# Ledger of designs, part 16: VH-VL binders against E3 SUMO-protein ligase nse2 (nse2)

Target 1, 250 residues: E3 SUMO-protein ligase nse2 (nse2), of Schizosaccharomyces pombe (q4pir3)
Amino acid sequence: MSEAQLKTSLEALSQNLLPGNQNHCSFDFQLKEIDDSIKQVIKCALVAAEIKNNECLDMLDSGIRELLDAKQRLLLMQQSVDTLANKTSENISDFENKSLLDIYTQIFKELIQEYEEKSDYGKYGTQGEYIEFKKTIWHEQNTDGSDFPSMKTFFNVMNTEEQEADEVMVYSATFDNRCPLTLQPIVHPILSTACNHFYEKDAILSLLNPTCVCPVVGCEARLQRSLLKEDEILERRLRRAQEISNLKEA
Short names: E, the ipSAE of ESMFold2; O, the ipSAE of OpenDDE; V2, 0.75 times the mean of E and O plus 0.25 times the DockQ between their complexes.

## First folded at step 8 (VH-VL; framework fv_ontamalimab)

Design e5 (at its last look DockQ between E and O 0.17; V2 from the best seeds 0.00; counts 0 for: pae E 8.7 > 2, placed apart)
Fold by OpenDDE, look of step 8:
Structure e5 (fold): chain C 250 residues (1-250), chain A 119 residues (1-119), chain B 112 residues (1-112)
Amino acid sequence: as target 1 above (250 residues)
Amino acid sequence: QVQLVQSGAEVKKPGASVKVSCKASGYTFDDYGINWVRQAPGQGLEWMGWIDPYNGNTNYAQKVQGRVTMTADTSTSTAYMDLRSLRSDDTAVYYCAREGIRYYGMDVWGQGTTVTVSS
Amino acid sequence: DIVMTQTPLSLSVTPGQPASISCKSSQSLLHSDGKTYLYWYLQKPGQPPQLLIYEVSNRDSGVPDRFSGSGSGTDFTLKISRVEAEDVGIYYCMQDIQLPWTFGQGTKVEIK
C-alpha cells in the first residue's frame, strides 16, 4: 500500500468509523448533536429544579451521563484515528502486514477501556457540561447566595485522593457576568458555540465582518453569526448571578 | 424545511439598477448571515458580499464596492441586494446563500436570479 | 486575494471509475484555531451550487461516502471513488479564511 493510499484510508476512517446508525455524518456533526442534547438536558433540569421534581432530576442526571459517555466515545474514536495517522506517518513499513482497521481497533480498545475504568467522578465530576448541569440545579435549589460546593460532594469521593478538578479551568471560579468587550455586566448574552465564551450580544455582533476572532484573551476561535446563539440557560445563570450579588450586598 | 426563494429574472439597461430579493423560511432569519454570489454565463462563482440580518452589518467585495447595497428585513425574513450602475459584465445569475450552521461556508442556496444587462 | 486553482478544468469519466480533482490555494487556508477553511461545492446542471465538503474532509449531510476530501495547507483534493451519472456537474473549491471569499475556476465532470 502506498503512502497516498494509506492517507486516503485514514481519512476515510475519520469520516466513517462512527458509532451505530450515524451513516455519513462527520464526527464533528455528531458531537454537535450530542452537545445540543446536553444543552437540552440542562434546560430541562432547570425547569425540573424550579418545580422541585426530584424524580425528573434523577432521570436527567442519568441522561446527561449517558450523553457524556457517548461524547467521550466519539472523541476517543477521533483520537484513535489521529493516533493511527501519526503512527503511520512515522513508520509506514511497520503497518504493511496489518489492517488499518485492526490497528485502529486496538488503539480505540485501549483508550475506551481506560475511560471505562474511571470512577464516576473521573468521568463526570471533571466535565464542564456535567458541572454546569449540577450548578444549574444547585443554584435553583439554593437561593441564599451560598457557594457551589465541591463536585466531590456529589460523588461521595471523600476518601479518594482524586485531585479536585480545577473547576476554574472549565468555569472561571467567578462566573464573570461581565462582557469581555464592554467590561460591563452582560444585559443580553450571546454564546459562542465555537469556544463557549459569551458576550454582550450587540457588542460581539458588531465585530463580525463577517467573521472575527473571539475577543477573550488566549482564545483563537473563529466566530461567525451562525455560531453565536442566544441561550436561555446562560441568561438564567446571569440573572442568578446578579441576584446573588445583590443578596451579598444587602 | 430551510429554503431561500429569490425574485424573478430581470432585464435591465446599462446604467440602471436592479434589486433582487431573497426570502428565507424554515429558520430564524436573523440568526444567520446571508451571502450573495453571482455567476456570469459560462463562468465561475464570485462572492459579492455578506450581511448580518440582525444588525445590518455588511461586507462587500471590492469589485462591487460602491455599487452594491445589501439590506435585510427581519419582519419579512427577506434579504435584498441592490446593484446600481449596471454594466454588461454584471449579466449573471445572482444567488443568495445562508452561512453554514458551523464553518460550513454556505449551506443553503436560493434558486438564483438571472439579471441580464443589455442595451 | 487568495487565488484558488483547480486542475483539471474538465474531466470525462466512465461510470464506476474514480475521479480526482485538485485545488491549490495561493496561501495557506489553515487558521489559528486549527481548522482549515476549504470547501467543495457541486453545481449540477441548471441548479445552484450545493455544499459537498466543509473544512477539507467533512462531508455535508446527505453527501454519499463515495465523495472524500483531503489535503492540508495549500493543496487539496476531492475524490469520487465511483462516479455516477448524478455526479455530473461543475465542482468548485472555495476558501473563506480571508476576504474576499474566493472560488476555484470549477471543474466540469462529465460522463463518457
Scores: ipSAE 0.582, ipTM 0.829, lowest interface PAE 1.0, mean pLDDT 85
Fold by ESMFold2, look of step 9:
Structure e5 (fold): chain C 250 residues (1-250), chain A 119 residues (1-119), chain B 112 residues (1-112)
Amino acid sequence: as target 1 above (250 residues)
Amino acid sequence: QVQLVQSGAEVKKPGASVKVSCKASGYTFDDYGINWVRQAPGQGLEWMGWIDPYNGNTNYAQKVQGRVTMTADTSTSTAYMDLRSLRSDDTAVYYCAREGIRYYGMDVWGQGTTVTVSS
Amino acid sequence: DIVMTQTPLSLSVTPGQPASISCKSSQSLLHSDGKTYLYWYLQKPGQPPQLLIYEVSNRDSGVPDRFSGSGSGTDFTLKISRVEAEDVGIYYCMQDIQLPWTFGQGTKVEIK
């Protein structure tokens, strides 16, 4: 195969598999389906926790771990394709007599081996989706005012300062129930993924324009509608917390 | 697959109006802003305005302010650009373009709609 | 309005050779959020524009690594390390830090 033909073949491969191609075989499509499945598992976990079905909760825990493993595998496959395309584009003559599949397979095996060697805590305990899964169950099983414990309590792991710092960083980014615009408790939460701040949905959406910045003091993140995400699980949690607070006042 | 499909070419007389449609598919329409950009024959790109399909908020380029209305129908995932009081210098290809999923730029463009204004 | 000035306005290159396009803005494109809102688009003959580079130097999905962007403040450059036949078209820089969004005049790239 000539250098030009090899380049053309690699570009075609990249166009079909790499991010930004929205075909049914692209990594973006499969990653979205996994993310949607994780969201469904978390919604089911809320229900299972409400009815105190611990067997269902254990099955959902195993399921979300499998989904996270699949997600990581796809991300590493994507990284392996990117790495192969970049290497061959810059040093194409070095690869003219080699099987591209063999080279890809070696790249992927090195990356996946690092992941497979991690402990369960390293694989799941630091992942935001798994943390949200545990948070959802915890808050349903406990009264308002209880702090969500360290993720280490769900794994048999000795704490380190690095692990504690990571857990606190993820935890603190998600725990705020008042809107910075309305100064009222959030009823319909929406998250800016540009800066991880939550707002009352209709309040922030009424302020959006093409050059809008986050209204939180000291935050300079530019906002766009495409970076705002609703959170149905948080919405339910906030509603339940308000109901409990109202019962205490009465 | 993320796509923007625009309505077909239009031939208009000066003083008339044109309404170009932009049908979105393959993504959540309400989550992304839509820009309109035009290109006169043999010339460069000119931004005309922007709309947020969720709340209907718009911003228009001053050159077309007062003559343009941008709307969105979330039930059909379709954005519209209505340009009134057409002049010969409105002859152009009109593009719709989406704000990017990981970007603040325009990552997906429609195929373009040719509008010809001739007396 | 922020004026975007491209040079050259046309460029004829031998296949396999490098090419460089300059874009200068009349104001800084650096936002207080630390990002620089400068983009490059390619419009191939008979096609709509397509995103090539976002935020100065990041390649959009599917863009070959022979394309690279650089620069800061008001001065930006798009480089093509080895021009291919499929790279022909008109290249535009664009800013979206301040309304209205504005484009450069375009640089037409042809192969000899």
Scores: ipSAE 0.016, ipTM 0.477, lowest interface PAE 8.7, mean pLDDT 80
ESMFold2, look of step 8: ipSAE 0.000; ipTM 0.385
ESMFold2 (binder alone), look of step 8: mean pLDDT 93; pTM 0.951
ESMFold2 (binder alone), look of step 9: mean pLDDT 93; pTM 0.951
OpenDDE, look of step 9: ipSAE 0.027; ipTM 0.517

Design e6 (from e1 with heavy chain G106A, light chain S32R; at its last look DockQ between E and O 0.01; V2 from the best seeds 0.00; counts 0 for: pae E 12.4 > 2, placed apart)
Fold by ESMFold2, look of step 8:
Structure e6 (fold): chain C 250 residues (1-250), chain A 120 residues (1-120), chain B 112 residues (1-112)
Amino acid sequence: as target 1 above (250 residues)
Amino acid sequence: QVQLVQSGAEVKKPGASVKVSCKASGYTFDDYGINWVRQAPGQGLEWMGWIDPYNGNTNYAQKVQGRVTMTADTSTSTAYMDLRSLRSDDTAVYYCAREGIRYYYAMDVWGQGTTVTVSS
Amino acid sequence: DIVMTQTPLSLSVTPGQPASISCKSSQSLLHRDGKTYLYWYLQKPGQPPQLLIYEVSNRDSGVPDRFSGSGSGTDFTLKISRVEAEDVGIYYCMQDIQLPWTFGQGTKVEIK
């Protein structure tokens, strides 16, 4: 391979890993899956806080930390490719007889080691998703009007010159499984693939003639029977979530 | 083709921990719940808890609450049950079982069982 | 917790004869969706449990017609019209309408 061909190949590889690239060589799918999982962990944390299940909250805390670590690992892998491309573009003759995999591996090891040497506060306490996770739990458990404390209170942090992030969440992370038609908790969920809203099955099916507009405020999706999907796993999970919430009253 | 394969037998001392694995194959792991059920020698079945691999939600039987952790690794299609602070009455065969979804929500596929023996 | 009580706890049957197992729950297993969440499992010697009957009376795939389930509310029955050698094992009823899931004590079926 010529020097020009190598530079072109490395530039193409770096571009394929950019956020928002729809090429099948990017990490966009995996990063989206991690972000979606983090959102689900935060939703589960509200339920766990409602029932005062501190073991579940501790497991969710560990889980969101693992998801953030995985996200950072993917971002550092992307950065390692870009770093390799820049190094080879600037001085290709130093790299023509070397294993690109070995060089990449060394770059990545240095980056991931720097991340793993950070304190827990430095890794997680400054991340917006983790701050949202803690605020969601705190607001559910503190009904006396107390302000959300500094993120440092959740870590064993000594005085350092690290930057502190204090994210104030205005919104409440309220999980509401009420049907927009019945205003009651959903027992038999049915999902619209047109807008990703769910409803009580019998209620929305009774509204179709043969179509209807989604009853969720602000949604204009047109619904028809072929776009509605039952999900018995979701139904089971909703029933289990309600059963867990009921245990807090006993 | 749907199959749950569990890790091998374990012999433990009181106070130790055991982690049993349950590897799933032949279906979409995230779509089905995993239950853990144990059976002491010569006795009946006792439900220990469940995990939903899609979101990691769990529920544990009160008898083991605080001593058990159930996890799922979707990248390897493997569920785990970690039981800590073992005592002699934890001696049992431990089963994992998948929850079916079509016309019923029952434990339709079971692992082969993992014998855990707790003795001095 | 919902208590599931089976009778008898042991049953010896000559091959070809019928068998009947009763299961009584401490609370109704009828859900507001119209379904009754009662199941029957068979554990053959040296094997894990296997599903026989779901939702009171529905046979799982591959379960012979000689197995039938019936009942409602709190009282349920599993019948084997003609017991065969392969039917030996311990039969359990189970509910999953309310956490924790609970099993009956088991009914051991033996061949005389």
Scores: ipSAE 0.005, ipTM 0.393, lowest interface PAE 12.4, mean pLDDT 78
Fold by OpenDDE, look of step 8:
Structure e6 (fold): chain C 250 residues (1-250), chain A 120 residues (1-120), chain B 112 residues (1-112)
Amino acid sequence: as target 1 above (250 residues)
Amino acid sequence: QVQLVQSGAEVKKPGASVKVSCKASGYTFDDYGINWVRQAPGQGLEWMGWIDPYNGNTNYAQKVQGRVTMTADTSTSTAYMDLRSLRSDDTAVYYCAREGIRYYYAMDVWGQGTTVTVSS
Amino acid sequence: DIVMTQTPLSLSVTPGQPASISCKSSQSLLHRDGKTYLYWYLQKPGQPPQLLIYEVSNRDSGVPDRFSGSGSGTDFTLKISRVEAEDVGIYYCMQDIQLPWTFGQGTKVEIK
């Protein structure tokens, strides 16, 4: 990606971050749009890191945080609806003097307040997408084979008893570069947009007829050709991992 | 712009074969599957089969199994549907449709349709 | 094969009034991944089908907000809050959870 392409991508992202363009679409649709935007931010971060544009990286950092906040808000809205539904089914008598909307609003207010009271580390430091974002930048900037630092380092959290964020991301600093199908190192990676697992391109495509279940143990995602995408970030990460491995062996 | 453009109308006799083409543009052809759906006059939609242009994998509906062959030419970004041993009940408008992208499996882009008439 | 049953098969609506179409499947369209693979298509007169709703309730790009989908398991509904002249055509529900993909019979929507 050229610098010009990066600029264009950033402009597009800025437009998507504007709250006013949120079409009254289903929660699921909005979540998917946010996820797509997050992926784009990570892609841009890789390029920005490569060209050592710190100003751009700072902008992207702000952007991904905003996206994560938006995502969390949507999830809490959905949770509020679910909670309301459960309450309505269990104790109809408790709602005699309140509208469903009032109850929903109260539930949501409590949940969003709880989120807003969290530290930045609590909001972002344990979030898989943010971790991926930071890892992407860090690995681009650090090619000496050093380990990715604790997320707490990025938030100046010295002594907090907060549990290390579960590496929810399939891509860890020491992520397995082997295909779950071939059990060999991946040469041509392809990413599932349904579950964020990745495979050897030819291997996974050979299983589609026209769909298949993700071969990763425990994953139930249904895969289709249209949901599989080549990912430049993933490809670069795999190459870097191989390079680092070669350096360690030398 | 993403589009599928199909070949023109066909008139065939019973027992003959017809080959309908579907030319794709505006996207990477071998990255998405192609479905074929037909519609008899005044009737609903019937799925016929699916092809993956990348590897040539196909799946056909049982009703047309043995008589249909779907192919794809990646060099020309064109999908083909060959239907043999034509019958009067094969008279229909035939559609090609691209599989959905990103987060859903729906057929999101359709060709304009090809009318195939089988008459003695 | 999964049988998709639509009701009604024909609907005449006054412009500005709401419309509702039901689709029932012979089997659950809920997949293990948590998604429900039910779609709605509109075929306008003389045109190919066009996607309206994917996965029960998600509007495709460019689809007006007057269209909404709902349901779960085997029972689904497409609603049009205010029918317009451009909404005339045949509506189809479709499943792709199991081969072969199957469509409902279609519901013809006309303007009074």
Scores: ipSAE 0.047, ipTM 0.558, lowest interface PAE 3.8, mean pLDDT 83
ESMFold2 (binder alone), look of step 8: mean pLDDT 92; pTM 0.944

## First folded at step 9 (VH-VL; framework fv_ontamalimab)

Design g1 (from e5 with heavy chain D30T; at its last look DockQ between E and O 0.23; V2 from the best seeds 0.00; counts 0 for: pae E 8.3 > 2)
Fold by ESMFold2, look of step 9:
Structure g1 (fold): chain C 250 residues (1-250), chain A 119 residues (1-119), chain B 112 residues (1-112)
Amino acid sequence: as target 1 above (250 residues)
Amino acid sequence: QVQLVQSGAEVKKPGASVKVSCKASGYTFTDYGINWVRQAPGQGLEWMGWIDPYNGNTNYAQKVQGRVTMTADTSTSTAYMDLRSLRSDDTAVYYCAREGIRYYGMDVWGQGTTVTVSS
Amino acid sequence: DIVMTQTPLSLSVTPGQPASISCKSSQSLLHSDGKTYLYWYLQKPGQPPQLLIYEVSNRDSGVPDRFSGSGSGTDFTLKISRVEAEDVGIYYCMQDIQLPWTFGQGTKVEIK
């Protein structure tokens, strides 16, 4: 192959790596299936908690952790493709004598190693889906109106810089079942399917704008009305908790 | 089926106002935002603004800020765009377009309303 | 405002041959949520625009698979693998990551 033919082939390959190209490596179907599976796991967890089946709850916990690991791995693979595509698009000649597969593999290796070095708290305890999973179980089993504990209580967290920062944050705010907009307990929950966070229905629906972003700390998901849906699991939980609170006071 | 049907063509003099209607059908009107986009003869597309029919919130393009009012009547599932103090450079086809499903742009467009501003 | 620049502004294509349209934005369309807010529209003669591609590469319902979108960051491409007579019209890219929403200037595709 001549130098001109090689350069033309590299330019064609670089173009094909771009997102949206028909040859682009995409995991959208698999990511959607993982998200759907996580939602189903949370629904099953509600039922398992209601009937107090702790063996099932343990299996569901392991399952959602594995789903989150798989999701993160796919996202990092996609990010690695995007990174490679950007680098080759900027200057294809820098890559004429290099294996693109080896470059991709190195990019991915660095990203996945960063993830694998995270604590279990860093991997799962900060993820909205896992937080929803634990909240769903806890509220079904603790219907006396008690505050949902810090996510750190479900993990063995060593004393670290991260732990000290989290303790200051917990001291300054309350987080259990409260709307990030009203700072009050959610009465009429509505779910953003973009990020799986819940809000007080009338508050978020009244404040939507074309550029609205989720108000939860660390969440950057774009919000729009068509992505907001009522969640019957949470509504049932809130109704039951109110009924139990009323019985205790009567 | 999801459909947006707009009012008919209008001919106006400079300084007048025009109110274009956009009737929605086939979906829950208050669940989706409505964009307004115009296209001058032989020109490209220009976004004018957005309205949320649920709460009436609006965002207007700077170029038309102060001259445009976008409203929604939930009882008739109809969005309106009222453009005042018309100028000859407001001559365009005006489209309404529904905010897209599942994170995307403008998925359903009205047929367009031609507004001609001339003396 | 984000400027969307399309090239070429006009294409004349032999039926059955591929076509490619470039769209470059003045700043990244990658949102902090990990999504890229880039769209493609086709305006056929005498018709309103119709959505072809959303979020860079996803075809809208009913759009033939000969249409494909690609790109990232600031550089995007729409490809038609085999141009047909019904594909004639003006193609626009659009962003909705930052207000105001802005369109490219359009690419007119004609059959030779």
Scores: ipSAE 0.013, ipTM 0.459, lowest interface PAE 8.3, mean pLDDT 80
Fold by OpenDDE, look of step 9:
Structure g1 (fold): chain C 250 residues (1-250), chain A 119 residues (1-119), chain B 112 residues (1-112)
Amino acid sequence: as target 1 above (250 residues)
Amino acid sequence: QVQLVQSGAEVKKPGASVKVSCKASGYTFTDYGINWVRQAPGQGLEWMGWIDPYNGNTNYAQKVQGRVTMTADTSTSTAYMDLRSLRSDDTAVYYCAREGIRYYGMDVWGQGTTVTVSS
Amino acid sequence: DIVMTQTPLSLSVTPGQPASISCKSSQSLLHSDGKTYLYWYLQKPGQPPQLLIYEVSNRDSGVPDRFSGSGSGTDFTLKISRVEAEDVGIYYCMQDIQLPWTFGQGTKVEIK
C-alpha cells in the first residue's frame, strides 16, 4: 500500500466513523461493516508502521477504538434484545400494557453504562481486534523476532489485577502458523469468525459439507462457509512468523 | 443490495429434466453457500441440498439423491439446480437460498421458480 | 431425520392480540458449541420464506421486536406480542444441526 492509498483509506475510515452515515441496516450488516473497517485500519497500520509514521498510527489507534466502541454498542443492543426476549418468554402477561421499547431502552442503558465505566484496558486491551492491531504494529516495528509484550504494557496497567480476558488467550493460542488440519505451515489462511481460529483455506473448505466442527483441539465451534473469511493481514502475519522461524533455524 | 434472482417457471413432462438458475448479486458469490428448498402446492418446505460455490462441494437430500445436480458458475455468480427424471410429485416451487452472514440459516431467498410436471 | 412438529397448524388471531407457536424436535438441537440451531421462517402469501429468528431467539435484520423466540433442547416457541395484518402467513421452524435440514409442517396464521 502506498502512502497515497493510506491517505485514501484514512479518509474513507473517517467518513465511516461519522455517526450520520449509519445506514439503518441490520445489526449484522452494521457489524460486518465495522469489522471490515477494523480490518482496513489494521491494514493501514501495517503501512504506517512500515513507513514509521507515528502520527498516522496514533490516528489509527483512535479510529480502531471508536470502531470497537461502535461494535460493542451494537452487540449490547443485540444483547438487550435477547434479554428482553427471554423476559417476555418467561411471562408475556407481565408485559401487558408495557412498552417493550421502554424496557429495551432500560436494559440497554444499563449495559452501555457498564461498558462505559470500563477502563481502556477493559474496553480494548482484551479485544482480539485491538490485540491484532497492536501486534501488527509491533511486529512491523520489531523485526528481531522479539515477543509481543503483554497488552497491559500498552495501557500502563501492569499492577492492575485485571485478568486478561479469555479472548486474549484464544488469540495467543492461534498464533501457530500451522494448520490444524494439514499440520503444515499455512499458505492461504482463512479465519473462522465463530471461534477466531484459522486454517488452510482449501483444507477447511474441503471439510464443509455443508458444516463442520472446528478442527482445533478443544474447540467445538460449528463452521460454515459464511463464517469463514479470508484475511490478508493474517496471511502476512503468518508469512512473517514463518520467516522468523526460518531465521531461528538457520 | 443482496439478491437472488431465479429463472422463470417451467412446465415439463414426466421423465424430463429441469434446470433452474439462481443469480446472486450484491455480495461475493463464493463466500456463501447456496441451499435449494422446494415447496409442493399446499405443502411445507423441503430442503433439497446445498452447494459451496467456492469449490463446488455439494450435499443432497436422500429423497432427491441421484436425480439432482447442483452447480455454481462463479463467472456469472449463478447457481444451478438440475433435477432429472421428473415425476408428478416434483411439481413445486423451487427456491434458492443463501446461508446466513454471521449465523446459520437461510437469510436471503430467491423469488422461487415454479416447476410443473404434467403429462 | 430430525422431525420437527409444530402446533397448532393453524391459528386465527385478532389484531393486536398475542400469538404463540410451538415447535418440537425429535432430538435436541443443542450443539456442543453451546448454540441451539433452531430457526423460524415466515412465508407471506405469494412470497418466498423469510428468516425471522435464528438460533432460537435472535431476530434477523428488519424483524420487528414483536417477534420473539424462546426454548431449549427440543421445545421451542415463537411469540408475536401483537399480531398485525402483515404477520399473516405460514410460519416454519427449521433445524440445521443434522442433515438433512428439516422444517416443521408450518403454522398458518390468519387474522380474524
Scores: ipSAE 0.024, ipTM 0.542, lowest interface PAE 3.5, mean pLDDT 83
ESMFold2 (binder alone), look of step 9: mean pLDDT 94; pTM 0.952

